# Designs tried in a protein design chat: VH-VL binders against q0aze0. Part 78

Target 1, 268 residues: q0aze0
Amino acid sequence: MKIILVNNRFKENTEKKAQEIAGQLSALNVEVIIDNGLDEPYAGTVDFIMVLGGDGTMLRAARRYGQRAIPVLGVNMGTVGFLSNIEINELAEYLPLILREEYSLEARMMLEVAVFQQQSLLTRVFCLNELLLRSNSPRMLSFALEISGQKLEPYRGDGLIVSTTTGSTAYSLSAGGPIADPQLDAFIVTPVASHIINKRPLVVSPEREISLHLLEEREAIIGIDGQIKMDFGAENRVLIKRAPHPLLMVNLKAKPFFTSIDRSLQRQ

## First folded at step 4 (VH-VL)

Design c35 (framework fv_bermekimab)
Fold by ESMFold2-Fast, scan of step 4:
Structure c35 (fold): chain C 268 residues (1-268), chain A 124 residues (1-124), chain B 107 residues (1-107)
Amino acid sequence: as target 1 above (268 residues)
Amino acid sequence: QVQLVESGGGVVQPGRSLRLSCTASGFTFSSYGVHWVRQAPGKGLEWVAAISYDGSNKYYAESVKGRFTISRDNSKNILFLQMDSLRLEDTAVYYCARDLYYDSSGYSPYFDYWGQGTLVTFSS
Amino acid sequence: DIQMTQSPSSVSASVGDRVTITCRASQGISSWLAWYQQKPGKAPKLLIYAASSLQSGVPSRFSGSGSGSDFTLTISSLQPEDFATYYCQQYNSFPLTFGGGTKVEHK
């Protein structure tokens, strides 16, 4: 068995713990590749991906490896989050189940984001939570939204979020979007500080294509999962669609989504 | 218009406590990691502490660990630094600064916006 | 901790000069380095991130290069508003660390 161990590059304690776990796995004849985010994603074939950290580390792992249809397990390192399944102090207990492949998989849809300049593809990225379009200056944006070729009336405001259902509890929630069951496949389109009062969040089929472009020259950025930033100008266009493969999340113990989110909202 | 405004600095005696605040406006505060960076008079920049967008992750420089506590109130768009057991070597202008840090995963922590700073100094 | 060493500590220059500032990390930091400009009495301003990416609104006369342990900030044709102190910062790992600064001053 070959496992990629993804860790948090900015925490020295997670780096040390990753080395410790890699040694334990190696003693069990498991080949381990450590990904701390500094290098290109591992290009070889692997059987399993273990993510040590919080939700953000899982988001990075999903962008790097989510399209390979390989089981991904989130192991929490003491941070509160929605994407981890077990705690680090539980890993030794669950490791025999991992090695015997005794677990279920939960499919989570991902976004495919393609950024163009004129007719040229500049970049293509995948993400688990959302794309954010926002102003990078004091001036509001004016932008066009098209859904499967249907041109909506222009938007004016600070920006727009295009989210997966998994991302419904992330930035989309803060911008007034609905909480969605992550078992559903859908895009959630949430305006950010729109000056048009009747611009409501939209829930659309994951088979739709969504495109965005600026209607006037402004300083804007697009953000991916809150972790990647790209400059976005009037010569740019972004196309968003369902990614070819969902992220396959490992379920070793029950994690009740609705009671967890309800508890979180009571504390906020 | 992104703004970060520090307050709470002043003249203090060694061994006492002081609480700094940083009020954010012009962006969705709850979506960004925020940091404290200090600069002693005539010296360079020194990173002090960081807090993730949701408050779940906190990081400290060794020189302040156990004495300083970083926190945030996302409902009020305020970042705090509680400074206990203050020492003369804590004399500095304290800046708050924003990143796009959700965690360690490849985008952050560098600082695209800074406040103007608040001075912490000691009576002679 | 990763130690960041800047050289020179100061440089005297005239408008129109090419100015180069070097930053050396005590261990490999890939491209995880930012450069800041600080004018007297003001907060730092981001110039460059990821070693070579120019921040929006920063003039093209500023450029960054390097990877691993050695990095350079270049100002191709110094303007009057560029007399300031410049700092590098690594963000490969915590604790975050800054270089000691380079003051660019009038001849």
Scores: ipSAE 0.000, ipTM 0.445, lowest interface PAE 12.2, mean pLDDT 86

Design c36 (framework fv_bermekimab)
Fold by ESMFold2-Fast, scan of step 4:
Structure c36 (fold): chain C 268 residues (1-268), chain A 124 residues (1-124), chain B 107 residues (1-107)
Amino acid sequence: as target 1 above (268 residues)
Amino acid sequence: QVQLVESGGGVVQPGRSLRLSCTASGFTFSSYGVHWVRQAPGKGLEWVAAISYDGSNKYYAESVKGRFTISRDNSKNILFLQMDSLRLEDTAVYYCARDLYYDSSGYSPYFDYWGQGTLVTFSS
Amino acid sequence: DIQMTQSPSSVSASVGDRVTITCRASQGISSWLAWYQQKPGKAPKLLIYAASSLQSGVPSRFSGSGSGSDFTLTISSLQPEDFATYYCQQADSFPLTFGGGTKVEHK
């Protein structure tokens, strides 16, 4: 068995713990590839991906490996999040189940984001939570939203979020979007501080294609999972669609999503 | 083409503050960790600070910890170094440098592109 | 902190010479080592990363070798543009540390 262990090498004590876990796995005849962010994603075939860290580390792992249809387990290192399944102090207990493949998988849809300059593809990325289009200045944006070839009335405001259901509790929530069951597949399209009264979030089929472009030259950015940002101008166009493969998240113990989000909302 | 341009250096008095900036162009700035490296006149290179691509992780050399603050504005492609409580031993040319690896979170410390440097020195 | 020791501190050479610079880490760093070239008044330039990987655009006369704690940069046939100061840098752990530099100067 071959496992990728994803961690942040230079976080306090995280590298030492990753090395300890790699040693334990090697003693069980598991080949371990460590992805600590220093190199390009591992290009070979693997059987399992173990992510040591918080939601941010999981988002990075999903961008790097999510399209390979390989089981991905989130192991929390100290801060509770929505994307981890077990705590680090529980790993020894669950390791025999991992090695015997005694777990269920939850499929989480991902976005495929393609950014064009005029007619040329500039970049293509995958993400688990969302794409954000936002103004990079005090001036509001005027932009066009097209859903599966249907042109909507122009948007005017600070921006727009196109989210997966997994991303419904991230930026989309802060912008007034709905909380979605992450087991459902849908795009959630949430306006950011729209100047048009009654521009509501839309929940649309994941089979739809969504395109965005600016109607006026403005300083804007697009953000991906809150981790990648790119300049976006009137010569740019972005196309968003369902990624070919979902992220396959390992479920070793039941997670009560609705009680977890309810508790989280009461803290705000 | 990848470019990094530092600014903000100058002549200061001991105990004062100074803010350095590094403007990036020609690449997706938000996908790379970036660093400050300094070089005292006639001396070798000394690593000062690093910040991950998303700004969530920051690293400092012991000599500057508690006095310097690294930050970035990904929407404007700018890296900053806020230098407080400056000392004579902080005299150096300050370079900004980019991590070699994409999505490095600041822990890819091979520096493939460097700025031209900005000089920080002290009045007598 | 990992201390990086370079030797020699300077070397006098002529065009066409083979030049060898060594770098020793105070502890094992596997292959987490880079080499940089710096010309007077200029920023450093990456030559070699991961101990032996040649950076794109760098001439093939430059090569790196070593692993663990002992590393070598070799210039197989020195050219006029190669007179510069060379630095090694460990990439194993923070804080990042550089060697003291080796100045390659005219004989």
Scores: ipSAE 0.000, ipTM 0.411, lowest interface PAE 13.1, mean pLDDT 85

Design c37 (framework fv_bermekimab)
Fold by ESMFold2-Fast, scan of step 4:
Order: structure tokens, then C-alpha cells, then sequence
Structure c37 (fold): chain C 268 residues (1-268), chain A 124 residues (1-124), chain B 107 residues (1-107)
């Protein structure tokens, strides 16, 4: 068995705990590859990915490895979130189940984001939560949205979010989008501070292809999972579709989504 | 650089037809929606009709609906307004105007460049 | 149809004056509003679009503000070339409609 151990090298407990876990796994004849974010993603074949950290670390792991159809387990290290399944102090209890492959998997859709300049592909990235198009200045944007070849009336405002159902509780929620069952596959298209009162979030089939471009030159950015930022101008076009593979999330214990979100909303 | 030049105006009799043309240069005509806006002598501006960049969507003011037809020829960079069943209240300078935004399928907004206008008037 | 009401219909001003023109929509139009300047015998010129965005090449003394149904065009320090008629225009819904115009004339 070969396991990638993804951690955040800058967190106080994370590097030390990663080394401890790597030692425990090595003692059980498991080969461990540590990914602390400094190197390119490990290119070899692996059987399992263990993410030590909060939701941000999981989002990074999903972008790096999510398209490989490898089981990914989120292990929480102090910050409560939606993408971890077990706590770090529970890992020893669940480790035998991991090694025997005695767990279930939940498939979570991902976005494939392709950014073009004129006819040329500039970059292709994958993400678990959302793509955000936003103004990078006090001036609002004017932009075109096309869904599977259908051109909508122009959008005007601070931007737009194209989200997975997993991302429905992230930036899309803050912008007024619906809460979606993460077991559903769908795109959620949520306007950000639209100057048109009746622009509503859209829920569309994950088989749809979504494109965005600016109708005038403005300072804008494309944000990916709140972690990657790219300049976006009138010569750019972004194309969004469902990624070829879902992220395969490991379930070792029940994590009830609806009671978790209900509790979080009650605290807001 | 951007130029719009209207032609085809003149003196007509009520009930007759007239076709206005607008020749565009200095920009990619096929990337923009274009409009006709008129102004009666001494009066304000009145939007008349609009056509999307590819000609698939057409819009008309209620006063001209069923009488006027907007069309375009992207190979020649020309916008047309076919005016049938002309009435005295159609007396105006007719301006050709470019929509502010490119890739205009399904949109219409503001007018960033205008032609000099062509006068349509009637003998009484 | 959305009716656009401009006030005043005319204003007498001197060079250096601050001039304010108001436009009211009969229903909410968000920020889908533009302002145009027209000189006698000439085609209109776009000054402001999307309620507050200054068109390229237009002097910074022109500014627009407002949202919903009430909008204002301001000329902070009137210049000799600014004596003209000004029109607002809504782009929220068809048919596109213009205000009746405001003539800025010499005192």
C-alpha cells in the first residue's frame, strides 16, 4: 500500500503529526509520500490519500489529486469544516479499517476550468467548490454568460459564481445561492451583487457547458476555490464543465450534512 | 476610426415605402448589435429598432412594429431599415448607432457611436 | 413602457457653474441608464453608461450617480463646449426609452 500524506507545513501541529503518522504507517509496511505543498504533485501510482488539516488543505489536495480516482480521507486538525470525516485523535482507531480498505466512498463532482486568451488555451485547472468571476476594482462588471450555447441577457454587478453542490455552502451561500445536497450533481450559478434585482441563482445540469467573458475592459479576476487568482480581461474567455472524474471521499463514520448545515446557519 | 454613414432618406408620400442603409467601417461590424434611433424636428430621441450581431434577434418600438423591418448584411458591413406604410409621424432624422457591447446575441443597451443621420420627410 | 422624466427641461448657467440634471424612471431599472450630450445639428454623444461609468474620451467633470429609479448627471465646472441638450436613456427593458431632454443654455 502506498499513501500520500497531504499536510500544511506551516501549521504548528501538522508537520510533527504528519511525521508521526508516516512513522506509524512505515512500521506497518505502508509506503508514505509526504506532500507539504513545496513540490510538484507526486506523479506515481498511489492507493490512498490522507489529508491532514482543514477544508483549505482538502481543496488543495482535490486540485492536485482529485482527478486520479483515488480515495481521499479528510482528517481534521482543530478547525471544524465540512470536508473532513474524522478527527486526528480518532485516526488510530480507524487506521486498521483504512489498511483493510473497509470504508465507503462518496463521489463529489468537480469543475474543469479552462481559460483562453483569444484562440489559445492559457490554463486548465480543476476545483471542488467554485469558480468566482469578480471585479478587482470598485467598478462593476458587464459580462456575458452562455449555457450550452444559449446566450443570456448581459449580467451587470460585482461578478458571478459557478459552483458545485459541494461548494453550495461556501462562497455561493454568502452571495445568496441555495444550499444543495452534495450528493447531487449540478452547477449552481449565483450572481454577486447584481445591479439587476431579478437575477436569480440558477441550478443547471452538470452536463451543461458554461462560458463567461467580459463585455468591456475592466479589472477582473477569476478565483478558484478561494485559493488561486488569475487576471481576467476582455480578451479572455473561461469555459467551465464537469471534470472527468469526481473526487472520491472516504467515509469511515457518518457525517450528517443536513444537521451540520442547520446548526451552522442557526449560529449565523 | 469608427464610422457609421446613413443613406436613403428623402421626401416620400404617405403610404409609400423607403429603405435606409447604414454603412459601417473601422470596426468588426459582425461583432456588434446595431440600432436605429430617430428624432423628429425639434423633438427628443426615440429608439426605433435593434438587431443582434448575427441578425437572429430583432426588436422594434411599438409605433413601428409590423411596418418597419430591420436587417443586416455582415459581408458588406451594411445595416438596413425597410420602412413600409409610412406616416407623417415618421418624419425624423434617422440615426444608425452601434451598441456599446460586443457579442450582442440577445442583448441591447447603449449607443457608443452614431452616424450623422439621414432625414425622412413627407410631401403634403 | 418605462417612462423617463428629466428635470429641469432647461437650465440657464454660466461657465464655471456646477450643473445637475435629474432623471426619474417610472419603475426600477437598477443601473441600466446612460447619459448623452447632443449639440445642435449633430448626433448624440455617449457620456455616461451603466449609471456611473465615464465613457472613454469624456472629460472627468462629467459624472453620473443613482440606482433604482432616481439618477443624476453632474457637470462639476461648466465649460463653453458643454452648452447642449442632455438625454438619459434606460436599457433595463424593451422598448428602450429616452428622457425628454434638458437644455443647458447661457444665462
Amino acid sequence: as target 1 above (268 residues)
Amino acid sequence: QVQLVESGGGVVQPGRSLRLSCTASGFTFSSYGVHWVRQAPGKGLEWVAAISYDGSNKYYAESVKGRFTISRDNSKNILFLQMDSLRLEDTAVYYCARDLYYDSSGYYTYFDYWGQGTLVTFSS
Amino acid sequence: DIQMTQSPSSVSASVGDRVTITCRASQGISSWLAWYQQKPGKAPKLLIYAASSLQSGVPSRFSGSGSGSDFTLTISSLQPEDFATYYCQQANSFPLTFGGGTKVEHK
Scores: ipSAE 0.000, ipTM 0.397, lowest interface PAE 17.7, mean pLDDT 86

Design c38 (framework fv_bermekimab)
Fold by ESMFold2-Fast, scan of step 4:
Structure c38 (fold): chain C 268 residues (1-268), chain A 124 residues (1-124), chain B 107 residues (1-107)
Amino acid sequence: as target 1 above (268 residues)
Amino acid sequence: QVQLVESGGGVVQPGRSLRLSCTASGFTFSSYGVHWVRQAPGKGLEWVAAISYDGSNKYYAESVKGRFTISRDNSKNILFLQMDSLRLEDTAVYYCARGLYYDSSGYSPYFDYWGQGTLVTFSS
Amino acid sequence: DIQMTQSPSSVSASVGDRVTITCRASQGISSWLAWYQQKPGKAPKLLIYAASSLQSGVPSRFSGSGSGSDFTLTISSLQPEDFATYYCQQANSFPLTFGGGTKVEHK
């Protein structure tokens, strides 16, 4: 068995804990590859991915490995979040179940984002939460939104978010988007409204293609999962589709989504 | 055409403060983690501080913790180092440097572009 | 903190020579090592990262090898522009630390 341990080497205690876990797994004849984010993603085949950290580390793991249809387990090492399944102090209890493959998998849709510049593909990335288009200046954006070839009336405002259902509780929520059941596959399109513009969020089929481009030259950025930022100008176009594979999240214990989000909203 | 240009160095008295700036051009500054590295006259290189692309994570060398503050203004493409309680041991050329990777997957501990440096020294 | 020891501190060489510089870490650092070139009055320039990966634009005469605690930078055929001071840097843990430098100078 071959496992990737994903961590952030430079965060407090994560490197020491990753080394301890790698030692424990090696003693059980499990081959371990450590991915701390610096190098290119491991190119070989693996059987399991264990993510040591918070939601941010899981988002990175999803971008790097989410399209390989490999089980991914989130192990929380700090701040509570929505993407970890067990706590680090529970790992020893659950390790035998992991090695015997005694767990269920929950599929989470991902976005495929293709950014074009002057009719050439600039980059293609996958993400778990959302793509954000926003103004990077005091000026309001004017931009075109197409959904499956249907051209909507031009948008005017500070930007737009295209989110997965998993991402409904991330930036989309802050921008006024709905809370979505992460077991549902859908795109959530949430405008980042200025004081002049007020448009409603849209919930659309995951089979649809969404495209965005600026109608006027403006200083704007594209953000991916809050972790990658790219300049976006009038010569750019972005195409968003459902990714070919969902992220396969390991479920070792019940994590009650609705009661968890309800408690979070009460503690404002 | 990537450029990093430091400014703000000069002659100071021990115990005083100084603020260094680094102006970036030729790349998307807001996409990169950036670092301060110093070099004392006739000595080797010493890493000082780092800041993530969005300013949310900051790291410091033990020798400067509590005295130096790293910050950035992505709207102006400027990196700052606020240096308080300066000591003679802080005498050095201060370089700003860009990390090799630009996402939040970790700090980029390799420096692919450097500024020309700004000298911080002390009067007798 | 991880201490980085470079040897030699200086080497005298002629154009066309093969130059070898070594770097030893006080602890295992896997492949988390970079090499930099610095000319007098100039900022350092990245040559090699991850122990053996050549930075874009760096001539192929430069190569790096090693893992764990012992690392080597090799210049296969020294050119006039290669007379400079070279530094290794560990990237395994904070604080990031550099070797003391190796000056490559004319015979």
Scores: ipSAE 0.000, ipTM 0.426, lowest interface PAE 11.8, mean pLDDT 84

Design c4 (framework fv_bermekimab)
Fold by ESMFold2-Fast, scan of step 4:
Parts: sequence; C-alpha cells; structure tokens
Structure c4 (fold): chain C 268 residues (1-268), chain A 124 residues (1-124), chain B 107 residues (1-107)
Amino acid sequence: as target 1 above (268 residues)
Amino acid sequence: QVQLVESGGGVVQPGRSLRLSCTASGFTFSSYGVHWVRQAPGKGLEWVAAISYDGSNKYYAESVKGRFTISRDNSKNILFLQMDSLRLEDTAVYYCARDLYYVSSGYSPYFDYWGQGTLVTFSS
Amino acid sequence: DIQMTQSPSSVSASVGDRVTITCRASQGISSWLAWYQQKPGKAPKLLIYAASSLQSGVPSRFSGSGSGSDFTLTISSLQPEDFATYYCQQANSFPLTFGGGTKVEHK
C-alpha cells in the first residue's frame, strides 16, 4: 500500500507530525511519499492521500492529485474549515479502517480550466473551489460570458467567479453567491462588484461549457482556488468545464454540511 | 421519477452461474454509486456488493468475494451481478439500490431507491 | 465486521401507540446509521439517514436519535400503515451491515 502525505512546510507541527505518521506507516509495510509543496506532484501510482492541514492544504492536494480517482482524507490540525473529516488526535482510532479500505467516499466535482492565447492552449489546471476573473488595476473590466455558446449581455465590473458547489462557501459566498449543497453538481456564476445593478448569480448545469474573454484591453488576472494567479488580457480566452473526475473525499466520521455551515456563519 | 428494475433471477442448480441485471431510469445513472442487497426468504437484509459511479471501484461482502462480480454499463443504464459457483446459502431476493448522495462514487452508504427485487432459488 | 444488534425482534402495538426500536453497533459508528421500513413483498424504504435526518416524504412521526454505538428509532403515534419490519444499517465501514429487523405487529 502506498500513501501520499500532503502537508504545509511552513507549519512546524504539521511537518513533525507528517514524519511521525510516515514512520508509523512504514512500520506497517506502507510506503509513504511526503508532499510538502516544494516538488512536482508525485508521478507514480498511490492508493490513498492523507492531507495534514486546513482547507488550503486540501485545495493544493485536490489540484495536484484530484483527477487520479484516489481517496483523499482531510485531517484537521487545528484550523477551522469545511474540507477536513477527522481531527489529528482521532487518526490512531481510524487508521485501521483506512488500511482496510473501510470507509465511504463523497465525490466533489472539480473545474477544468483551460486558458488560451489566440488558438493556442497556454495552460490547463484543475481546481476544487473556483476560478476568479478580476481586474488587476483600479479600472473596471468589460467582458463577455458565454454559456454553451449562448452569448450573454456584456458584463462590466471588477470581475466574475465561476465556482463549484464545494466553492459556494468560499469566495463566491463573499461576493454574494448562494450557499449550495456540495452533493449537487452545478456551476455557480457570481459577479464581483458589477457596475450593472441587476447582474445576478447564476446556477448552471455542470454539463455546460463556460467561456470568458475581455472586450477591451485591461490588466486582469485569473485566480485558481485563491492559490494560483495568471495574467489575463484581451488576447486570452478561458474555457471552463466539469473536470473528468471528481475529488474522492474520504468519510470516516459524520460531518453534516448544513450544521457545519450554520456554525461557521455564526462565527463570521 | 426514479426507477430501478431487476431481472435475471430464476431457478438454478448448485455450482452453476447466473447473471442479474438492474435497469435504471429517471436519473443520471452515471452519477450514482449502486449496490446489490439480498434477502433470504423470511430473513433480514444482507449487503452483497457495491460499484462506484464510474465503475472503477468495487466492493464485496466476504461471503461472495471471489464468486460474484459487479459491473455496470453507463451507456445503457444497467447494473450487473455475475454470480458464479452458486451455493444454497445464496438463495434470496436480490435488490439493486442507489446511493443517496449525488455523484457519490458508490460509497455513500444510504439507499434512497430500491428495485422490486429478483428471486434466485435452487432446484434439487 | 460491525455487528448490528436490533431490539426487540418484534413488538405488538396498537394504532396511536409510541413505538421505540433500538439498534446497537459492536463498535463506534459515529452517526453513520440509517433506518428502513419494509412491508411484506416490497422493497425497503429509507426513513432516516445520518442517525437523525428525516428522508424527504417521510412523516414527522418518525424520528431517529443516538450516536456512537446506541441508536433509537421512534414512531410517536403509530398509524395503520406503519405495521412493517424495520431495519437499521451502519454506514461507517465495509462490509455494510444491517440489524436483524424489528417486526411491528398488530396487538
């Protein structure tokens, strides 16, 4: 059995704990690969991914490994978040279930984001929460949104978010988007500070393709899960569609979504 | 409306093979994990096998492991159970059932819709 | 395997009665438990999932409670259509396992 341990190198406790867990797993004849974000993603086959950290570490793991259809377990190290399933002090109790593959899986849709310059593909990335198109200057953007070839009226404002249902509680929420049940597959399209007063968030079938391009030259960026930034200009087009594979999140412990979001909103 | 319909049950002799089918309609079959659950006459429910939404992951009860094979055809909305080396203790009504959670990879383990069942029994 | 012990195996009740059925897991399963109703000759119907969540379309007289190893299904005021066999199911780990069933019968 081969497991990737994903951790944050800037959290001293997480690095020490990752080494400790790797030693324990090796003693049980489990091969361990540690991914602290410094190297390219591990290219070999693995059976399980254990993420030690908060939501940010899970988003990185999903981007790197989410398309491989490998079970991913979020282990919370003390931060508040939505993407962890168990606490670190519970790991010893659940480890036998992990090694025997005795757990349920929850599929979370991901976005496939392809950025073009003219007709050439510049990059393709996957993400769990959202793509953000935003102005990188004080000037508003003017941009076109097309949904499955249907051209909408132009947008004017600071930008647009295209989110998964998992991402509905992330940046899309801050921009006025709805809270969505992560068991549903949908794109949520949320305007960011629209100059057009009645531009509303849209909930769109995940089978559709969404494209964005600028209608005039501006300094803009594309953001992925708040972790990757790419320059975006009038020569660029982005195509967003449902990724081929969902992230397979491990459920060892009941964590009802609605009570979790309710508690989180009371703290905000 | 969601519907699951089992077929392929019948009378067999011990040691022989049988293939069960479950045809799904009224939902996006390819987005749900699906299961086989059986019930011997006058007895309780016993989980048999599960398959993820994309067919990549399969799980079996210990009593059927190595003898039964679960598979699916998402283009035709059909779930299969290939039953080899059948034993008298395999006598049961076999139900197919859908995971409750949408796009659940077959391992969200609550069953919101069930088929009507198909009977597997043995002759002397 | 997680063994699910259900009690009682049968209960005799009248319309209007409060009926309680208990399910005990051989190890902790958090809230990963469902309750099903089965009528003779028919497939089971999901009543409760995640120990206490009422399935859409199920009457409010059904409720579930418990966590860890001990769980209860309650029918607050038994109706004629509620005479059936009830099963608990643990959803914590594979293989999935069901309780032995509780038959709710007419007095």
Scores: ipSAE 0.000, ipTM 0.401, lowest interface PAE 16.7, mean pLDDT 86

Design c5 (framework fv_bermekimab)
Fold by ESMFold2-Fast, scan of step 4:
Structure c5 (fold): chain C 268 residues (1-268), chain A 124 residues (1-124), chain B 107 residues (1-107)
Amino acid sequence: as target 1 above (268 residues)
Amino acid sequence: QVQLVESGGGVVQPGRSLRLSCTASGFTFSSYGVHWVRQAPGKGLEWVAAISYDGSNKYYAESVKGRFTISRDNSKNILFLQMDSLRLEDTAVYYCARDLYYSSSGYSPYFDYWGQGTLVTFSS
Amino acid sequence: DIQMTQSPSSVSASVGDRVTITCRASQGISSWLAWYQQKPGKAPKLLIYAASSLQSGVPSRFSGSGSGSDFTLTISSLQPEDFATYYCQQANSFPLTFGGGTKVEHK
């Protein structure tokens, strides 16, 4: 068996714990690859991915490996989050189940984001939470949204979020989007700081294609999962569709989404 | 161990009805979309119908629309295909198959597990 | 409906040969394509999904490539157990559609 351990290089305790777990797995004749974010993603085949950290580390793992259809387990290291399934102090208890492949998988949709300069593809990325289009200056954006070729009335404001249901509790929530059951597949399209009351969030079939482009020259940025930023100008176009593979998240124990989100909102 | 077992096939007369069943075991049946795919003798594969994890969304091939009804019983882990107004062109081995990924919604229609098939044929 | 055209309909090959099978969609399907192997009297077996992803337990001699509307399945060094009929399937939209099949036979 071959496992990738994904951790956060900037957290000393997480690095040490990754090395300890790698040693334990190697003693059980499991080949271990450590991904601390410094290098390019491991290019070889693997059987399982273990993510040590919070939601941010899981988002990185999803972008790097989510399209390979490999089971991914989130192991929480102390930061409260929505994407981890077990706590680090529970890992020893669940490790035999992991090695025997005795777990269920939950599929979480991902976005495929293609950014064009005129007609030429600049880049293609995948993400678990969302694409954010936002102004990079005090000036508001004017932009066009098309859903499967249907042109909506122009948007004017600070930007727009195109989110998965998993991303409904991230930037989309802050912008006034709905909380969605992450087991549903849908795009959530949420305006950012428009102040126009008739510009509502949209819940859109994941089979549709969403495209965005600026109607005026402005400085703007495309953000991916809050971790990647790209310049976006009037000569650029972005095309968003459902990624070919969902992220396969490992379920070793029940994690009640609705009570978890309710407690988080109560604390705020 | 994932298993899908079809039953209910047999010899039938044109215009009659037949109900196929597919019993699932070894996985959480209520979390997967499931499908019927058929294959006429000596011919290729033809997708017939699909049903979502909760039974709320159903899709049919045009050739069977209005005659076949797909349904499921998640409490018993059984998928059904009710075939009405049967025609000679419905002669085939009928397979049940599951979506590749577990999800409480949507479809991932790559079929990693199939049943052994059940034959529906007609006598003259 | 999306039509899947598979070629060739049959190919005669010997053990050790490189076998290439192609599949063309009548419209763009991104990477929403699977390849299946079927042996006589048996249910199909998933080999490749999302155009290029190898299913667990499938030998590495099988590979898939392509995107949009043109796709290829390659068997790099044909083994005795590989004589079978191969099907492509688009997973982009309902109704789901299969190619007509390619029979890989001894000759």
Scores: ipSAE 0.000, ipTM 0.418, lowest interface PAE 16.8, mean pLDDT 86

